# Ledger of designs, part 3: VHH binders against Uncharacterized protein YNL108C

Target 1, 262 residues: Uncharacterized protein YNL108C, of Saccharomyces cerevisiae (p53929)
Amino acid sequence: AIENIYIARHGYRSNWLPKGPYPPPPTGIDNDVPLSEHGVEQAHELANYISKLDVKPEMIFSSPFYRCLETSKPTVEALKIPLYVDRGVGEWYKPDRPIIPEPATHEVMSKFFPSMISPDWEPSIIPSNKGETEEDIFERCHKFWPVFIDRVERKFPNVKTIMIVTHAATKSALGMNLLKFSSAKEPIDNKGTFIRNGSCAIDKFELVKGENESIPFEEREWKLTMNGNTSFLTNGEEMNWTFMNAFEAGSDADIKARRAAE

## First folded at step 21 (VHH; from r6 with Y100F)

Design B2
Fold by ESMFold2, fold request of step 26:
Structure B2 (fold): chain B 262 residues (1-262), chain A 123 residues (1-123)
Amino acid sequence: as target 1 above (262 residues)
Amino acid sequence: QVQLVESGGGMVQPGGSLRLSCAASGFIFSRYWMSWVRRAPGKGPEWVSYISGSGDYTYYADSVKGRFTISRDNAKNTLYLQMNSLKPEDTALYYCAKGFSPWYRGSEPFDHWGQGTQVTVSS
């Protein structure tokens, strides 16, 4: 049964750099933005950190977007663990976009990440192709968990620890659902703490002791024991985001707003 | 099924101009970066230019920088190449292509091509 869940945000994107030129997406798919060289360095620092943990992930479940696969790759190589793609942990896009971006297919991703993506895993849920409100992504993540965990535990009954590599909004919504909050806009404690979602930041959620014995997933309780940790990164926390931000995380509008505030 | 149909080629004198079009169908055009590629007589394919799905980012081969302009009209599902100051060495069959970026190093970078449109620059 699953006892530990790590959730990480992809590393620093190439188009977050202060000035271009930026590399075009290797897949040729618009919005499938690759990591910057800095983001690749963050992914390696994350892998080094994870390789030294007492409780290591035994599998990775990644968003299908190129930057998430890039972020996962050093950890897959360091730990020699399988990786699966699940669209259910994919990016969040607001409904006001004229066209909602979609990720590359499994076939295309496998050409860029040969031998890295394990076959025979169906998405636990598919994000709307009409975009999602904040309430919609929160509900997507609510529905994701029981479907996903049931499948993981049925297919891999001896696995106790997994890692999800995803995006800021999805990371936050997944975590808030595990902690049984009704909204992604709430603090997680009485001190006003929010889940931290910096680039390449990692959460750890632990099953509360005594709650994993023969109970339904929905009745299990989880505790956040590592909140958006970036201490292993040379530059610390960068690009933190919450649903209090008016813009999609890391979008051009978000970057423009951040620069205007400097 | 994805279809790409190039048009606008022809014979032009050196120093002249020509505008190529590519009509796209069978996919959501604005989701993909698009390329122009050319094949001169006796040579292999040469990448010419690349444009983002939104049209905000453009890239050119050194041989055409300053003379060629790539653009797109997403409402009409059409890719364009404006070619100015044409030279005899620009003579080639020009294709629009959908696929991986020009930085992809595999053996098959493009997943779909048109039939091409001939551009001939001669007196």
Scores: ipSAE 0.332, ipTM 0.709, lowest interface PAE 3.8, mean pLDDT 90
Fold by ESMFold2, fold request of step 26:
Structure B2 (fold): chain B 262 residues (1-262), chain A 123 residues (1-123)
Amino acid sequence: as target 1 above (262 residues)
Amino acid sequence: QVQLVESGGGMVQPGGSLRLSCAASGFIFSRYWMSWVRRAPGKGPEWVSYISGSGDYTYYADSVKGRFTISRDNAKNTLYLQMNSLKPEDTALYYCAKGFSPWYRGSEPFDHWGQGTQVTVSS
């Protein structure tokens, strides 16, 4: 049974650097933006941090987007653990886009990450091809958890600890659903704390053991024991995002708004 | 299912101009970066130009910079290459292609090609 869940956001994107030219997406898919060199450094720092944890992930489930696979790669190599792709932890795109970006196929991803992506894992849920409101992605993550965990526990009954590598909005919505909130926009405690979603930030959720042994997923209780940790990163927290932001996380509009506020 | 159909080639004198078109179907055109690639007689493929799905970013091989302009019309699912100041060395079969970025070093950088359109620059 799964007892520990880490959730991490991908590292710093190439197009977040102050100056271009930025590398085109290796896959040729628009919006499948790779990490910057800085983001690759963050991914290595994350892998080093994870390698020293007492409770280590035994497998990774990654968004299919190139930057999430890049973020996962140093950890896969350091821990020699399997990685699966699940579209259910994919990016959030608002419905006002004329065309919703779609990730590369398994075949294409495998050309860029040879021998890294394990076969025989179908998506737990597929994000809408018409975009998602805030309510839609929260609901997607709500539906994702029971389907995903049931499949993980059936296929890997001896695994206790997993890691998800995803995007800011999805990370926040996944975490808020585990904590059984009705909205991603509310604080998680009486001190006004929110889940932190910096680039390469990592959460840890732990099962409350005395309450939730051998019960249905939706009746289990989880607590957040690590909130968006970036203490292992040379530059600390960068590009933090919440649903209070008017723009999609890390979009050109978000970056433009951040620079205008300087 | 992906189809790419090039047109606009022909015979032209050095210093002349041509505009190539590529009609795309079978995929969501605006979602993908697109390339022009050329193959001269007896030579392997040479990347010419690359354009983002939105059209906002363009890249060119050094041999064509300043002379060729890539563009696209996403409403018409059409890719273009405006070729000016043509030289005999530009003689080649020109293809539009869908695939990986020109910086991919693998054996199959493009997954779909058109039939090509011949450009001949005759002195």
Scores: ipSAE 0.337, ipTM 0.714, lowest interface PAE 3.6, mean pLDDT 90
Fold by OpenDDE, look of step 21:
Structure B2 (fold): chain B 262 residues (1-262), chain A 123 residues (1-123)
Amino acid sequence: as target 1 above (262 residues)
Amino acid sequence: QVQLVESGGGMVQPGGSLRLSCAASGFIFSRYWMSWVRRAPGKGPEWVSYISGSGDYTYYADSVKGRFTISRDNAKNTLYLQMNSLKPEDTALYYCAKGFSPWYRGSEPFDHWGQGTQVTVSS
């Protein structure tokens, strides 16, 4: 059974920089923006940090969006571990968004990341192309986990530690589901703590009950042992986001609001 | 199947104007960046302009800045290029292209392009 799960947000986006012009998406897909140079540096710092962990991921499952693959690349190269793409851990988009991005195909992404993306992995779940409410994304992640973990354990029975590279909202929703909360908008403790989702922030979940693969996922229990760690980043935590924020994570509206608050 | 059909080309005197159109089909138009590319006689392809899916972001080659305007109507699945103050050096076959990044794309900078529309600027 899977015993350890790392979940990381992608690095600093190119369009988060204070001044443009911003590079267009390499894939041509709207909102499929690349990392900034700073984001790439963060990704390398993340890889360096991961390479020093006692318990290292044996596989990475990445969101199909370009920025997540960029974030994953240094870790893949450092650890020499396989990377798979799962649409189930893709970005969250609200239904009222005028354009709902659809990620590039595996074929297209493989052109940008030669020999990095392992083939033969079907999406555990496909996000709605019409957008998702906060409830929808939480439910998506809820449905995602049992399908995903079952598939991983069947295909890779000897793997104990995995890493997911994803987005702020999805990271939160995934984690909150592991912790068996009913919503991503709840604090994880009585102190009002939330899962932290800075750029390249990383969480760790450890299995505390249900180590036997025969135990259904729903009966397993997880503990958050690392919450949005960014201690390894030179600039520390940047662009933290929670569902308590008024805007979609990393959106133009979000950036505008943040700048206005400065 | 992705289809791009350019129109609006023609012959015009220096200082004149033309408006090119590109009718797109076979994909969700609004989800993709679109580009105009041109090929002048004896020269390689040159990127002219590109626009985000929403239309919020536009980019131009230095050679056409201030003279050309790229726009799109997502409801009509149509890309436009307004060309003002045309010069003889603007003479080229103009192509509509799906998707583009000058920084990250390989040898083929776009997924699809049309057959092109001829623009000739001559006195």
Scores: ipSAE 0.556, ipTM 0.804, lowest interface PAE 0.7, mean pLDDT 93
Fold by OpenDDE, fold request of step 26:
Structure B2 (fold): chain B 262 residues (1-262), chain A 123 residues (1-123)
Amino acid sequence: as target 1 above (262 residues)
Amino acid sequence: QVQLVESGGGMVQPGGSLRLSCAASGFIFSRYWMSWVRRAPGKGPEWVSYISGSGDYTYYADSVKGRFTISRDNAKNTLYLQMNSLKPEDTALYYCAKGFSPWYRGSEPFDHWGQGTQVTVSS
């Protein structure tokens, strides 16, 4: 059974920079923005941190979006572990968006990331192309876990530690589901603590009950042992986001709001 | 299949204007950044302008800034390039392109491009 799960948000986006011009997305897909140079640096810092952990990921499951693959690349290279893409951990988009981005195909992504993406992994779940409410994304993540873990354990029975690279909203929804909360809009403790989702922030979840893979995923219990760690980043935590924020994480509206608050 | 068909090219005198159009089909037009690229005789391809899917972001090569305007009509699946104050050095075959990324070059700079439309600026 999987015993350890790391979940990380992608690095600092190019369009978060205070000044343009912003690079067009390499895939040509609108909103499939690449990392900034700073974001790439964060990705390397993350890789360096992970390489020093006692318990290291044995494989990565990444969102299909370009920025997540960029974030994953240094870790893959450092640890020489396989990477798979799962649409189930893709970005959250609200239904009121005029355009709902869809990720590039495996074929296209493989051109940008040669030999990095392992083939033969079907999506555990596919996000709605009509967008998702906050309830929808939470439910998506709820449905994602049992399907995903079953597939991982079936295909890789000897793997104990995995890493997911994803987005702020998805990261929080995934984590909150592991902790068996009913939503991602409530604190995880009586102190009002939320899962922190800064750029390249990393969570760790440890299995505390259900070590036998024969135990259904729903009966397993997890503990958050690392919450949005960014101690290894030179600039510390940046662009933290929770579902308590008014706008989609990293959106133009979000950036505008943040700037206005400064 | 992805199709891009350019039109609007022609011969004009220096200082003249042209408006290029690109009819797109075979993909969700509004999801993709689009670009204009040109190739002058004996030269390699040069990006001219590119625009985001929503049209909110537009970019221009220094050589055409202030003279050219890129726009799009997503309802009509059409990309436009308004070219004013044309110069002889603007003479080239102009291509409409999908998925162009000048900064993050993979193996190919373009996902798809059309056959091009000829623009000739001469007295």
Scores: ipSAE 0.585, ipTM 0.810, lowest interface PAE 0.7, mean pLDDT 93

Design B2
Fold by OpenDDE, fold request of step 26:
Structure B2 (fold): chain B 262 residues (1-262), chain A 123 residues (1-123)
Amino acid sequence: as target 1 above (262 residues)
Amino acid sequence: QVQLVESGGGMVQPGGSLRLSCAASGFIFSRYWMSWVRRAPGKGPEWVSYISGSGDYTYYADSVKGRFTISRDNAKNTLYLQMNSLKPEDTALYYCAKGFSPWYRGSEPFDHWGQGTQVTVSS
């Protein structure tokens, strides 16, 4: 059974920089923005950090979006572990968006990331192409876990530690579901603590109950042993986001609001 | 089966104006960045302008900045390039392109480019 799960957000986006012009998406897909140079640096720092962990990921499951694959690439190269793409850990988009991005195909992404993406992994779940409410993404992640974990354990019975590379909202929703909360809009403790989702921030979840694979996922229990760690990043935590924020993570509205608050 | 069909090219005198159009089909137009690329005789392809899916973000090459305006009508699946104050050095075959990918920067047009429309600026 899977015993350890790392979940990381992608690095600093190119369009988060204070001044343009911003590079267009390499895939041409709207909102499939690449990392900034700073984001790429963060990805390398993340890889370096992970490479020094006692318990290392044995494989990565990445969001299909370009920035997540960029973030994953240094870790893949450092650890020489396989990477799979799962749409189930893709970005969160609200229904009121005029454009709901769809990720590039495996074929297209393989051109940008030669030999990095392992084939033959079907999506555990597919995000709605009409967008998702906060409840919808939480439910998506709720449904994602049992399907995903079952598949991983079935196909890779000897794997104990995995890493997911995803987005702020999805990271939060995934984690909160592991901790068996009913939403991502509440603190994880009485101190008012939230899962932190800075760029290249990484969480760790450890299995505390249900070590036997025969135990249904729903009966398993996890604890958060690392919350949005960014101690390995030169600039520390940047662009932290929670569902308590008024805007989608990393959106233009979010950036605008952050700048106005400065 | 992505299809891009350019139109609106022609011959104009220096200082004149042209408006190029690109009719897109075979993909969800609004989900992709779109670009104009041109190729002058004896030169490699040059990116002229690109625009985000929503149209909120635009980019212009320095050589055309202030003179050209890129826009799009997602309801009509059409990309536009308004070209004002045209110069002889603007003479080129202008292509409509889907996205802005390094893979599209080759010496030859790819499937994601149209057939092009000729713009000639001459006295």
Scores: ipSAE 0.432, ipTM 0.749, lowest interface PAE 0.9, mean pLDDT 92
Fold by ESMFold2, fold request of step 26:
Structure B2 (fold): chain B 262 residues (1-262), chain A 123 residues (1-123)
Amino acid sequence: as target 1 above (262 residues)
Amino acid sequence: QVQLVESGGGMVQPGGSLRLSCAASGFIFSRYWMSWVRRAPGKGPEWVSYISGSGDYTYYADSVKGRFTISRDNAKNTLYLQMNSLKPEDTALYYCAKGFSPWYRGSEPFDHWGQGTQVTVSS
């Protein structure tokens, strides 16, 4: 049964750099933005950190977007663990976008990440192709967990620890659902703490000891034991985001707002 | 099936203008970056221009900057190249291409070409 869940946000995107021109996505798919060189460095630092943990992930489930696969790659190589793509941990796009991006197919992704993506894993849920409100992505993540964990435990009954590589909004919504909050806009403790969602930041959630793991997933209890850790990154926390932000995480509007605040 | 059909080529005098079109079908056009690529007689392909799915980001080869303008109409699934101040060295077969990314070493080549449309600049 699954006892430990790591959730990480992809590394620093190429289009977050202060000056363009920015590289177009290798897949040619709109919004499938690659990591910057800095983001690739963060991914390697993350892999090094994970390699030294007492409790290591035994497999990775990644968003299908290029930047999440890039972020996962050094860890796959260092730990020699399987990776699966699940669209259920994909990006959040608001419904007012003119065009709602969709990720590359498995075939296309495999051309860029040969031998990295394991076959025979269907999405646990598919994000709306018309975009999602904040309530919609929170609900997507709520529905994701029981479906996903049941499938993982049936297919991999001896696996105890997994890692998800995803995006800021999805990471936050996944974590808040595990902790059984009704909104991603709530603090997680009496001190006003929120889940931290910096680039390449990693959470750890642990199953509460003493509970019967054979109970339905929705009845299990989880605790956050590592919150958006970036201590292993040379430049520390960057690009942290929460649903209190008016803009999609890392969008042009978000970047402009951050620059205006400086 | 992915289809790309170029049109708008022809013979024009130096200094003249042409507008190329590319009709796209068989894929979700607005979700892909699109390229114009040209091939002069006896030469290999030369990348000309690249445009994001939304149309917000455009890129040009140095040889055409300031003279050529790439655009797209996602409602009509059509890619355009406005070519002004044409020179004899612009003479080539012009293709639109899906998925071509000129910026990444090790990136795979483009997925699909059109048949091309001939542009001839001569007096």
Scores: ipSAE 0.288, ipTM 0.686, lowest interface PAE 3.9, mean pLDDT 89

